# Designs tried in a protein design chat: VH-VL binders against Large ribosomal subunit protein bL25 (rplY). Part 7

Target 1, 192 residues: Large ribosomal subunit protein bL25 (rplY), of Marinomonas sp. (a6w1c8)
Amino acid sequence: MSLSINAVARTQEGKGASRRLRNEGLVPAVIYGGETAPVSISFKDNELLKAVGTPGFLTGLVEVTVEGKTEQVLVKALQRHPSTGAVMHMDLQRAQADKAITTRVPLSFINAAQSEGVSKQGGRLTVESKLAEVRCLPANLPEVLTVDVIKGQLDQIFHLSDVILPEGVELVSLLKGEDHDQPIARIGKSKR
Short names: E, the ipSAE of ESMFold2; O, the ipSAE of OpenDDE; V2, 0.75 times the mean of E and O plus 0.25 times the DockQ between their complexes.

## First folded at step 1 (VH-VL)

Design Oa17 (framework fv_rolinsatamab; at its last look DockQ between E and O 0.02; V2 from the best seeds 0.00; counts 0 for: pae E 11.2 > 2, placed apart)
Fold by ESMFold2, look of step 2:
Structure Oa17 (fold): chain C 192 residues (1-192), chain A 126 residues (1-126), chain B 107 residues (1-107)
Amino acid sequence: as target 1 above (192 residues)
Amino acid sequence: EVQLVQSGAEVKKPGSSVKVSCKASGYTFTSYYMHWVRQAPGQGLEWIGEINPSGGSTNYNQKFKDRATLTVDKSTSTAYMELSSLRSEDTAVYYCARDSEYQVTESGYEYAFDIWGQGTLVTVSS
Amino acid sequence: DIQMTQSPSSVSASVGDRVTITCKASQDISSYVAWYQQKPGKSPKLLIYAASSLQSGVPSRFSDSGSGTDFTLTISSLQPEDFATYFCQQYDNYPLTFGGGTKVEIK
């Protein structure tokens, strides 16, 4: 699902303007890409804090409304204050309906508890990669990619090629060749 | 609705055993680990152990290893915790709690207790 | 065993205040910490786990931060319904262990 947040346009940019916005409880951001010029915006800090804490905001399509006009974007960069963790700046890239996008999508490992490796052989699923980079049209962007580990055995390693891909979705690493079929999870022995 | 419903309060004498049940509903029982946690009156939480309902494998806190037994009945979607050789310091509320399934969220793959039973008070007194 | 040292043991605060609760692990536990809220007479409820993932239905005023050994739970604007005891829990290694709890009282 695409999350929604409101923003206001801004005309002042640069270091001084950004500091003034943050002092007023606003977070500067930029929407760029696509066929139109970049637009500078700001978010209310409390609204952005809620949005960033919402599952899907940092890895999925976000609907940003600026002056009544709505754009689909992806969060491409997030800058945080080193001591407080507060969001200081955010870069947003426009997603066009007819252009492929790349983004990170969460991996879901299903049926681990039911696998022989875990249920009978004392194994534990250890996840090596929590996200996978995909390429697809925006309409095909999945919220999650599934890896079915039901047939997993103790000491088995799962790879990107084990990911169940919806129609229209490709894994970026696999497009680079078989040498890039990286491990994403393992079932290993757990002792107590 | 996902629920864990536990058996009622128990009053036990020292040296006896107690068996607490935890009936699961609203989800696939065998897809999630079940944990048991206790809380003495006015105190913090103490992990007893876990069981994988699919194959029955268990891990116990060593403190309870020789007294606690975790089992499941898959046909009734019910987990059990039995604690033997009861002592007065075993007086506590005992909770069952579901572990998250092995799924990766946007923030990472997580093992947290997302659903808890209502608790079962076990009182051990002479 | 990994010890989770939680502080403060209690705090009194007004509605709207920012409340910060800390947990310190006796060894590096990466980001494998969960936070629970327990209201009097009730079972614990999961609030946050790992990398600031909120449990479904948890208000966004709850957040956490930290890695390694030092972790915090923050309530950005305390509400009357936040009166409760809060626990941290590590799930990096067995046995799973909890902090001693922090009682939050609202005036």
Scores: ipSAE 0.005, ipTM 0.532, lowest interface PAE 11.2, mean pLDDT 82
Fold by ESMFold2-Fast, scan of step 1:
Structure Oa17 (fold): chain C 192 residues (1-192), chain A 126 residues (1-126), chain B 107 residues (1-107)
Amino acid sequence: as target 1 above (192 residues)
Amino acid sequence: EVQLVQSGAEVKKPGSSVKVSCKASGYTFTSYYMHWVRQAPGQGLEWIGEINPSGGSTNYNQKFKDRATLTVDKSTSTAYMELSSLRSEDTAVYYCARDSEYQVTESGYEYAFDIWGQGTLVTVSS
Amino acid sequence: DIQMTQSPSSVSASVGDRVTITCKASQDISSYVAWYQQKPGKSPKLLIYAASSLQSGVPSRFSDSGSGTDFTLTISSLQPEDFATYFCQQYDNYPLTFGGGTKVEIK
């Protein structure tokens, strides 16, 4: 299911004034791309904080509703306050059905406890990469990519090539050649 | 030419109120916030508040919130600052200043007081 | 409130001197600082905004450096018309606050 958030178009009073927007509890953002002109918008900071904390918001497709119009966008840039971590600005790119996108998708490692490496050989799964960069059409964008470690033995290293890929999804690193098949997890000796 | 012209000097008794005007010319009055700043003799600058001339919305320094009232008259392109319950410590030059937005990135703006009025001396004495 | 602390409060200088004025914010204000020049009996004049952008018509001998909490205004070669009081201002958060000012005086 697509995540959604409401936004307000910037009016004469709210356009461009970062300090004033923050005072009103608003975070500025821009929607751009596609055939339509860029639109300046603002999010309520409490709603945006909740949305940013939701899995898939920063990596997946998001439905943004502005003045009754809903658009699918991808978060391309996010500026945070250096001290507080609060979101100060967002760049949102419109998703086009016929245009491939690149984004980072969460990796989910399943069946570690049932593997021989963990259950019988005293190992523990250590995750080295939590995200993988994918290239696909918007309709094919997965919410999560799965790595099945059920057959893992002690000292086994899992690589990007071990990721289960849905139809139409490519891993960007693997498009650069076999020497870019980076380690993403391992079953190693448990600590203490 | 962009210009802010303020009303003349005032001498007021303690406990009274003063209303200072700031007439704008040479730009679209409703497109820029107007700020009020004061400066006691030989002292630094102190921000009083701001007003959006388009909608009349205001933000005040809490120090002045209960005594200062900022208003505008769009028909004459004039901003007003009224300060009530005057004390001797309110003796100062009062300035209006335009808050001009500068785009420094494709997605952001910066602000500064680019045009200032000439100042209005308000003297509070008995 | 964000407190802006300027130093020195006064500096004596000669024409041709390099003058530096420091401004410290009580909390991180990123680059949301402006600098103003004020001559006796006159309104303040904007010199620099966004901690680095020179206002149109301001001579290039004026420059700024710094980010976060520490900011410096530099006049590379002081001219006779530069004897004035200089103020920093933060516009990151309400209320807007100014430094106490630095008076640049003839030596």
Scores: ipSAE 0.006, ipTM 0.494, lowest interface PAE 10.2, mean pLDDT 82
Fold by OpenDDE, look of step 2:
Structure Oa17 (fold): chain C 192 residues (1-192), chain A 126 residues (1-126), chain B 107 residues (1-107)
Amino acid sequence: as target 1 above (192 residues)
Amino acid sequence: EVQLVQSGAEVKKPGSSVKVSCKASGYTFTSYYMHWVRQAPGQGLEWIGEINPSGGSTNYNQKFKDRATLTVDKSTSTAYMELSSLRSEDTAVYYCARDSEYQVTESGYEYAFDIWGQGTLVTVSS
Amino acid sequence: DIQMTQSPSSVSASVGDRVTITCKASQDISSYVAWYQQKPGKSPKLLIYAASSLQSGVPSRFSDSGSGTDFTLTISSLQPEDFATYFCQQYDNYPLTFGGGTKVEIK
């Protein structure tokens, strides 16, 4: 199930509009994509903060409701203040049911502790990539991609090809060829 | 230290073009909009335009939209302002100035100018 | 375009005097005004912007106020180094525009 958040259409135009919104506790954003013109919107800062802190918001489909109209979108860009970390602006791309989307999805590594490399050989799992870029239809977008490392040995490197792919989901890097099968984790020896 | 260093003074004939450079140092060049402002002798300040060094997007004062061209070279952290079809009234000190606000988006935030170049005098005379 | 009408164009003052410079915007620009100091032969220097935030190194004797259309820069006690030309600037909308300047001269 998609996350949902409410927004309002912007009524103010001009260069200073975004600053004014922020001063009012709002965060400017834009929805774009498809055949429909871009729509300038704003979120309540506190609501957006909560949403951003919710798993899947930044990596999954989100339902944004503006003036009673709901659209499925992906967060494509999030601009933060360099000092405070406050969200300053957000770009949202429309997701269409019949159009493939490209986005990053979290990787979840399971059974590391039970692996021979860790349990018997004294290694530990080091994650090198926390996200993987996928291509799929919106309906097939997974919340997380799983990598089972149960058979992992000491000094073994796991690659994108080790990811368990749900039906309809492709890894963008692998689509480019075998040479793009990047490492995503390894079981290495811990230093004493 | 954050600083902007501009190219030297120029003397140009009417109808010609001038290109002023502004080299940035001491900060991430692509993270701040760069503005251009000019000041005629004994006069006030006039905004020419801005450029986002990250993507190259620009906004111009309509007064200069047909004659001014802003560009950047990210590899050298240098901004350029070219003004064509020069007239005598274009005689002024031209400044590059960094936007005071850190920016990552192309949404076009504008603020004040916290860092200025030393200025470049452009004299247009026959 | 948003016009920034700055007044006075010049003011003669003595060290220790309170100096007030005003800018009137042709429309409501909220609080998006910046103030600059410029000395002869030098580039403008940013003094205040963004909700009365003084720039680093700017003395506390400088302050700004105003919202909407009327804005003021105040020097509470003029110092010798403060004799210069001051400019206001709006950054509410394109094109960015400046006031005509106020030259603070020695009386």
Scores: ipSAE 0.025, ipTM 0.605, lowest interface PAE 4.4, mean pLDDT 90
ESMFold2 (binder alone), look of step 2: mean pLDDT 89; pTM 0.919

Design Oa2 (framework fv_rolinsatamab)
Fold by ESMFold2-Fast, scan of step 1:
Order: C-alpha cells, then sequence, then structure tokens
Structure Oa2 (fold): chain C 192 residues (1-192), chain A 125 residues (1-125), chain B 107 residues (1-107)
C-alpha cells in the first residue's frame, strides 16, 4: 500500500520563515517539479517523525494531502537539526507519470541460509551495498529489489547484474557500461 | 584520521579557468557534503557552493553559479572545483571543507568540521 | 542574503583576559550559528556549532551565548594559543555567510 501524510499549505518561503514554523511544532517543506508552481507546505512534527521512521517513506513514493488534494512525491532532500536530529526541512519532488525518476531502492538478499555456500561450505553472506540507484517511471518504482543467492557457493561475489529487475526498471550504474557492474555482496568464510 | 588534501598553488591569466582538487581520506566519502569556500587577503570567508558526493547534486552561491562547477570522483574520493572566466578579484585561497548529509535519514548540517589546507590561486595579467 | 556583522574588527588583549566577540545576523537565525578560529597561514578550525555545542577537543574556556539575531563568543581566560582571527557563520539559509572576522591581538 501507499504511504501517506497530511500537510498544511503556507505562504512564506525560506529557512527564516521555516524556523518560525518549527517554533509552532511544524516542519516546513516544499513540493516542486512537474508543470505547476512550487507549493510551500508544513507537516506536524509528531506526524512527520512517525512517518520518517516508517520503512519506505524516505526511499519510495509518498502521498501528500494538502487541503484535500493528494500528490505523489519523492523525498529528494531532508535537513535535520545538527544536535537534536529533528527534521527541519524537506524537499519533495512531484512524480509525473510520463517522466523517469532516479532514486535509491533497498536491496533484499534471499535464500542465503539455503545456499550451499552458507549451509554446507562454512560461509556467510556479507552485504556490501544495501541500496541500488534505479531509473524508472513512477508506476514502475519497486519497494525492494531482490538478489537471489540460492545457488551461491563459497567465495562467490554477487554484482549489480545479479539483481532481479522488474519490467521498466534500470540500474543507473549499468547504464554507464559493463565495467560499472559493481560488487554488492559475497559469500565468504566466517571470521569469528 | 580525517584528512582533506588539496592540489598546489596556481597562477592563471585573466579569462582562463582553474581546477582545484581535494582528496579525502579517513572517512566514507559519500556520507558527507563537500563545500568550497574562498578567502582573499584582507577579506572574509566566502561560500562558493556544496556538492553531495553520493548523487552529485550541487547548490551554488548565486555569485558563482555561472562560473563555478563542482564535481567528484568517487573512485578516488576526490572533489573538484573549477572556476572559469577568471578575474584579478578571484585571487584568493580556496578551501574544501566537510559538511554533513544523509539523504535517507540522519543529520544534515552546513557547518564545517574539517578543512583542506587551502590552495592559493593568483590571477595576474 | 543574511548578513553577519562582527564587532569589534580587532581587539588587543593580555593573557588571562576575558574576551568577547559579538556577531549580529540581519534576520533571525535561531541557533544556526558556528564559530571558527583561524591562525595566520592556516585553515579555519571549528570551535562551536548550533550556538552552544563545543566541538570535540576545543577547550571549555570557549563558549557562546545568544539566539535569534545576537550572538557572543566568549573566551573566559585568554591563553597564548588563542591569539587568532575568529569568524561566525550562519547556516539557517543559503547562501551560507560568514562574519567579517575579529582579530584578537596581543597587547
Amino acid sequence: as target 1 above (192 residues)
Amino acid sequence: EVQLVQSGAEVKKPGSSVKVSCKASGYTFTSYYMHWVRQAPGQGLEWIGEINPSGGSTNYNQKFKDRATLTVDKSTSTAYMELSSLRSEDTAVYYCARGDYEFWSGEYTDYFDYWGQGTLVTVSS
Amino acid sequence: DIQMTQSPSSVSASVGDRVTITCKASQDISSYVAWYQQKPGKSPKLLIYAASSLQSGVPSRFSDSGSGTDFTLTISSLQPEDFATYFCQQYDNYPLTFGGGTKVEIK
């Protein structure tokens, strides 16, 4: 299902105005992109804290509702207070149905315990990359990308090309050429 | 230990371009913003811009937007600042400096805990 | 742009003195101010961030006070190694801006 959060429209812009909103327990954000003008909004800090802690909120498509209108957005930037960690500002980019987006998607490694390398050869899976940068239309954005390591043997290295890609999804690194097929995980001998 | 090591001094003619490098070590290069700041003798510190090494996104001071280009090479953990159409008033020490950024969560800060040693760029006819 | 105005531009002081440097922002920046120390021929060094947080390794004689538009860096008992130029910086809004600097000189 979709992740959603309510927001309130605001008329002032800039970090100075945004700081004043924070004194009221509100977090400023801007929705921009697409064919319409940027819109300044604010979130209740308690609701935003809960949302940011939800898996997929910072990496996937989010529904933002402002005055009864719902928009699909991506979190493109997030500013936190340096000492408290409280969210101070968010930049949200509108998703357009006909325009490709670039974002990072979590990698999920499945069947490691069932692989011969782990179960019989004394190895363990070491994950070197937890995210992969993808390019796709918003409708094709996956919640997770899967790497099936079931046939992994001891000392096997898994690369971006081993990722199971759904239709319409491209890995940005692989678009740069075959020599950009970076290692993402390996089955190696247990140390401790 | 965190270190930022910059390229050596340059002397350039008006109208030319200069490219300064900043090699980072001792931390995960893609986990922190890299900023560029300059200082002319008798003047204060002036912010040029920032780059996120992870995605390559940049923000510039409007004063430099048309002349400055910030880039990174992740394979060598090196940041670059190129300044074009040089004028005599561009004579300054140029610094790279580390800020903080975590796109997915974590902290976002625009102050600088580590600085490079500086690169003197002299623009002389 | 947010202007950061430092005063004084220079101060002459003796070891053991209490030194205060002020920094005024042209608009409210809450606590988003940092302070740097710079010695001749060297890079700036971060002293304080978020208007109250002392950077690791910085002596406790350095402190700051203020919020909003008026900020003060205080050196409670000046030491020989403290003779330097000090800068404030706001990070509430882009572009990031610095004060003009205050040179702390030996008498």
Scores: ipSAE 0.000, ipTM 0.440, lowest interface PAE 15.7, mean pLDDT 82

Design Oa5 (framework fv_rolinsatamab)
Fold by ESMFold2-Fast, scan of step 1:
Structure Oa5 (fold): chain C 192 residues (1-192), chain A 123 residues (1-123), chain B 107 residues (1-107)
Amino acid sequence: as target 1 above (192 residues)
Amino acid sequence: EVQLVQSGAEVKKPGSSVKVSCKASGYTFTSYYMHWVRQAPGQGLEWIGEINPSGGSTNYNQKFKDRATLTVDKSTSTAYMELSSLRSEDTAVYYCARGYDEWLVDEGYFDYWGQGTLVTVSS
Amino acid sequence: DIQMTQSPSSVSASVGDRVTITCKASQDISSYVAWYQQKPGKSPKLLIYAASSLQSGVPSRFSDSGSGTDFTLTISSLQPEDFATYFCQQYDNYPLTFGGGTKVEIK
């Protein structure tokens, strides 16, 4: 999904300056990577709050417009206020359309309640990994990776190889061989 | 469930280098920052730096920038801290510690710690 | 760098006592402070983060108060397992920095 947000360039840097911006309703961020120098920017906090609440903003490609120039970036990190959850800082990495990127994508486990393991065998789905590292071209980056557990039985363990992969998307761990097919979830007894 | 298991104690001569490992298990390795913190005998805690296992980006305490190198091996869920040009004052217990991360957010406090690796630098 | 000044360096106390440890930041860190407990020969253990949030599994007798530059860790009724060294840590700005530690020892 193509999400966009406007930003303004800033000349001040450092976390002290960033905290001052936050007190004025501005969120500092940095765009880095690619062939050009890093650029310091800021977002209006109300615009950023709406953007962050939009599915795919934190995990997908985002278009950032600064001084009329639009760049495609990935949110690589963001810092939140521990109690309020307000975004305090963002690190944005430039994406190049013809270069593979490596990033983290959320895992979504579907149909657990409908599985025989849960519905008939008294089991409960326990998620061991909530994110998976993918390699793909920017245009192929999914918002979520799905694991369908509908056929799961009690004591079933699901692995990275059970993830439904869209075209053009590879799991980084699986590129290194079958020995790296890590467990990601299991249907176990609800009581220990 | 979450465990960080570090390599064993090292005895090194001044001027040498040491590389400490930290093997993570029980969570998705790339979802949390890994930090390194040291503690000299009988003294306080000193932050060395952090690494994001997903992208490999690092941030160092300026005091260690010219000597410390943080790396990760995602295939084995292992983080490494290499410290070069060792001096006697580098004698310390070195810890890896997991930085809290919620959906790509690095908070900078540490919810799990490795058991520590004693590095002794003596002639 | 943000300096974290912790006091006292040690305190002698008895089981059942209320113990307070103070931590002062050299500049405003809002609520970005965490507290750790360390027993001899063991790794630090997270007690409190964000100045007031108790880590899961940590007893309710541990609490923090303060904001800005002055923070206080309180142990409301000291237990035998609480004799340890305590450290505060700021995570508002790099480099991350710790207080010098406070040893809570048996009287």
Scores: ipSAE 0.000, ipTM 0.457, lowest interface PAE 14.5, mean pLDDT 82

Design Oa9 (framework fv_rolinsatamab; at its last look DockQ between E and O 0.10; V2 from the best seeds 0.00; counts 0 for: pae E 15.7 > 2, placed apart)
Fold by OpenDDE, look of step 4:
Structure Oa9 (fold): chain C 192 residues (1-192), chain A 123 residues (1-123), chain B 107 residues (1-107)
Amino acid sequence: as target 1 above (192 residues)
Amino acid sequence: EVQLVQSGAEVKKPGSSVKVSCKASGYTFTSYYMHWVRQAPGQGLEWIGEINPSGGSTNYNQKFKDRATLTVDKSTSTAYMELSSLRSEDTAVYYCAREGYSSGWYEDAFDIWGQGTLVTVSS
Amino acid sequence: DIQMTQSPSSVSASVGDRVTITCKASQDISSYVAWYQQKPGKSPKLLIYAASSLQSGVPSRFSDSGSGTDFTLTISSLQPEDFATYFCQQYDNYPLTFGGGTKVEIK
């Protein structure tokens, strides 16, 4: 269930070209990566706005269709207008089926309310990290990583190692060693 | 040598129109956007608009959108700026200016300027 | 419209002096500012553009700095040929706009 969006190839480069695109309600972007040369493209502003608002667009695989050709890409960078927040530019990296990608995936914490720390001991789950960096093949990229905190006690700290990893998915931090098992959440009493 | 050569000075009555020409040489005319800028006596610079000589697409300063018309003649590598309904406040030196291009990118700065055309509007 | 407020409007200086001209944008325009030199009866001449890129033939004593809203043109050591009016320009968005100019005069 990959997200899809249409784009148009462009030949003009530079700030002037970008200014003109924006004036026409378009957003400049570039697709790069792999053995193929980078391709400059543009999105319709309204379509991109909808896409950006869709869960998974910024963290998952996206299908971009340019002049009938579809490519799988990851959003690697998003430039926003400093005052309005409007998307000004996007960098898109090609995903190759046989090459591992590194990207951030949302963390989902489940069963917090039912945990002993929350339900019986009066604690609250505080999330310290909403995203985790993973390495995997594109086909194995999860939409979300789940952390089950059902066994959580008051003052318990959850770490990256508590994440339920799907097959073929690795946490980048854990690959660096056990000392990189960072905290991602805690059940504690809320400070007034 | 890359240069822009503009038409001569004009004296016009209020309500009339003026058309200033800008002949480009020394470079590919259709590869660079052409801009028009004016400068009232002793005053600063004011952007009028731009034109893509390749396709003829234009963008105007809203202040001039109803009165200014930018055109090009590719066969002669000449850009034109026509300003209608002239007023005394339109008295100024009008410049054509090329938007610079570097390493495949538009630099958005005006690297080549015409010598300017004085347009005087007086009754 | 993006307003470019340039200051000072004029400055008296001597040969060898350091001259600083400031341009303030009404909104964040990143680094998309150009600087021009204009001598009396002549067309503007491009000095600096695209994040401190000097136009070919422009002396190294000219430099610029700034990002966001505040920009500065600096002449490190004023030369006789530098007495002129200087303009900043933003090219971040339409309409393109210029500063009011700074006249550098002989003290």
Scores: ipSAE 0.596, ipTM 0.844, lowest interface PAE 0.9, mean pLDDT 93
Fold by ESMFold2, look of step 4:
Structure Oa9 (fold): chain C 192 residues (1-192), chain A 123 residues (1-123), chain B 107 residues (1-107)
Amino acid sequence: as target 1 above (192 residues)
Amino acid sequence: EVQLVQSGAEVKKPGSSVKVSCKASGYTFTSYYMHWVRQAPGQGLEWIGEINPSGGSTNYNQKFKDRATLTVDKSTSTAYMELSSLRSEDTAVYYCAREGYSSGWYEDAFDIWGQGTLVTVSS
Amino acid sequence: DIQMTQSPSSVSASVGDRVTITCKASQDISSYVAWYQQKPGKSPKLLIYAASSLQSGVPSRFSDSGSGTDFTLTISSLQPEDFATYFCQQYDNYPLTFGGGTKVEIK
């Protein structure tokens, strides 16, 4: 399943058009990149608000449907109102099937409660990083990366290299060298 | 339906012990920490301790560590809190509470509570 | 032990009022605070926890803010069902501790 949202194509007006759209509960956006010309679109404010709050929307591939045509995009820029935080405008880049993308993907730590470190040794899992930056072709982009901590012991530190990687997915930090194998979680006796 | 059902009210004399039960249903008992919290009449909330039902490991509030004992019976999905050497100041409603689990990060606050068990300590 | 100092101890308010409740931690607890609602004779009910996540079924009129030592629960437009006692709780370090409570009453 891909994250998806419907949009409506729009004709850009040279004066006040974006302000009028927002007053009608619409958020202007543009889809650009790839081999085709940019397309101006709008989203319903309430639908976009829900989508932005969904894990993976700002960091993963999103299906945008415009007049029955579906495009795969990444959110590249987002403009927010400085006082209300409302989304004012959004830039979307088309994902090209043959070009690697770089984005952040959520980490999921599984089996912590059942691990020896937590269940028998009095530890608790403390998560240091909730996201990891990946590089892969769009078709290989995972919704989430898993770290299985079932064998975790008290005082154990988990690192980026402990992440289970699907085929075709690389961790950007690990490509920079061994000194970038950062801690992502630990099992310890305090919640510190 | 996720719920925690506690044993009934108790009246105890000073110096005795009480054991309160908390039966869990509607979820995987061994995947969530169980906590015990008490509330004296008209007062705030006080944390007693926690237990991981998977392996039985515990952490206690230092105030209770020599008097409180937390245990579980995995076969009945039931948690127990025993408090010994009771004093009048131990008169309170005792709650079991499940620690929430949302995303594999932080252990969350208490998302499900038992109905409470009144323990009255009087001579 | 981390002390959670909650203020005010009570507030008298009318339906529709904005109500603000504060908690101050005796040391930096980052954002590890939860808020509970307790009605008379009932168990506490979780409202909000870290990352400003509303518990399922909690109305959007409840919000929180703060980090470090100073935290605020806000009810933007008080409803009849919101008259209750509210508690903050830290879960940054052991022992877990609660604020003294704030009773929200009908004016």
Scores: ipSAE 0.046, ipTM 0.595, lowest interface PAE 7.4, mean pLDDT 83
Fold by ESMFold2-Fast, scan of step 1:
Structure Oa9 (fold): chain C 192 residues (1-192), chain A 123 residues (1-123), chain B 107 residues (1-107)
Amino acid sequence: as target 1 above (192 residues)
Amino acid sequence: EVQLVQSGAEVKKPGSSVKVSCKASGYTFTSYYMHWVRQAPGQGLEWIGEINPSGGSTNYNQKFKDRATLTVDKSTSTAYMELSSLRSEDTAVYYCAREGYSSGWYEDAFDIWGQGTLVTVSS
Amino acid sequence: DIQMTQSPSSVSASVGDRVTITCKASQDISSYVAWYQQKPGKSPKLLIYAASSLQSGVPSRFSDSGSGTDFTLTISSLQPEDFATYFCQQYDNYPLTFGGGTKVEIK
């Protein structure tokens, strides 16, 4: 989903941004890409913690507002503290309406309980991949990709090619060839 | 050659203040953070604080924040550390040290140190 | 505050010996650790930064291993000029803190 977060422009161009900004409750980030120069910004750590916990923030389009100017960006990288998991730095790439973007989208598996494999054959759906890497224009970016497992039998394996794709959306792995059609879920015999 | 040259030794009475200087040369003074560290005789190193010479922003060790004041004079490329309400426990060698330069994204270690200034506090 | 516990406090060694000094942080500091050498009457000298990066001009016999909380400075073949006190330092968070020091003494 489209999420928004406010940021503060920063003039710190030298070194030593991370611990000093953390001391102020701020997390440094850079907005880059497109035709304009990179911009150094920072987020309030409590606002960023809430945003990162929101589904779609790390995978979808995000609106970042700095000094009244709003830009659509994608989170391309983040650095986390090894023990606390707190975000220490973020790389944000500008989205352009006419430029294809590559990002990861959550997979949703529907109708598992109604499948013969689960309902009649004692199986259980095991999800092996929760995300799929997609390529599309920003306007075509889905919030979720669905896999319909209704026809699944016991021991059925579902692959990336089983994902229901909206118009304008491609799976990056499938663009690399048939041998990249990786398993994403299976209906296996219940261990319990 | 990059150098940090500190002012000479001081002998002070308890309750007084001391101001130590650190003159930088051989590099762009405003591009590197300056730190102050002390070492009591026979003891380890203790961080006092840091200053950004460009904007004058500071961060202090809480132990010293009520007594230490870090300043800079950009026109002379000189950093200063003032410590007030001196006690005998403040007897130490005081160092200025430059934080090295990376890409601007990460903090770094102290790559250049001043020669040290001995401050003796005695009654 | 992040406490840096350094051991041993002193070690007696001969030229040619391998010397190992350990530094333990009270919390994860990633790779934000530096090692300094200090000779009597002199300022500390930077040896290693970012846990494993050797400072320019420092001999290759000095190395560090570790990440997170446990770090080790190794001098692979001790030379006469290496008799000194060594300090570790974390620069991950405020206040910056140093280990208690390890004095490397001649046997």
Scores: ipSAE 0.033, ipTM 0.525, lowest interface PAE 5.6, mean pLDDT 85
ESMFold2, look of step 2: ipSAE 0.032; ipTM 0.593
ESMFold2 (binder alone), look of step 2: mean pLDDT 89; pTM 0.926
OpenDDE, look of step 2: ipSAE 0.261; ipTM 0.700
ESMFold2 (binder alone), look of step 4: mean pLDDT 89; pTM 0.927
ESMFold2, look of step 6: ipSAE 0.000; ipTM 0.458
ESMFold2 (binder alone), look of step 6: mean pLDDT 90; pTM 0.930
OpenDDE, look of step 6: ipSAE 0.202; ipTM 0.692

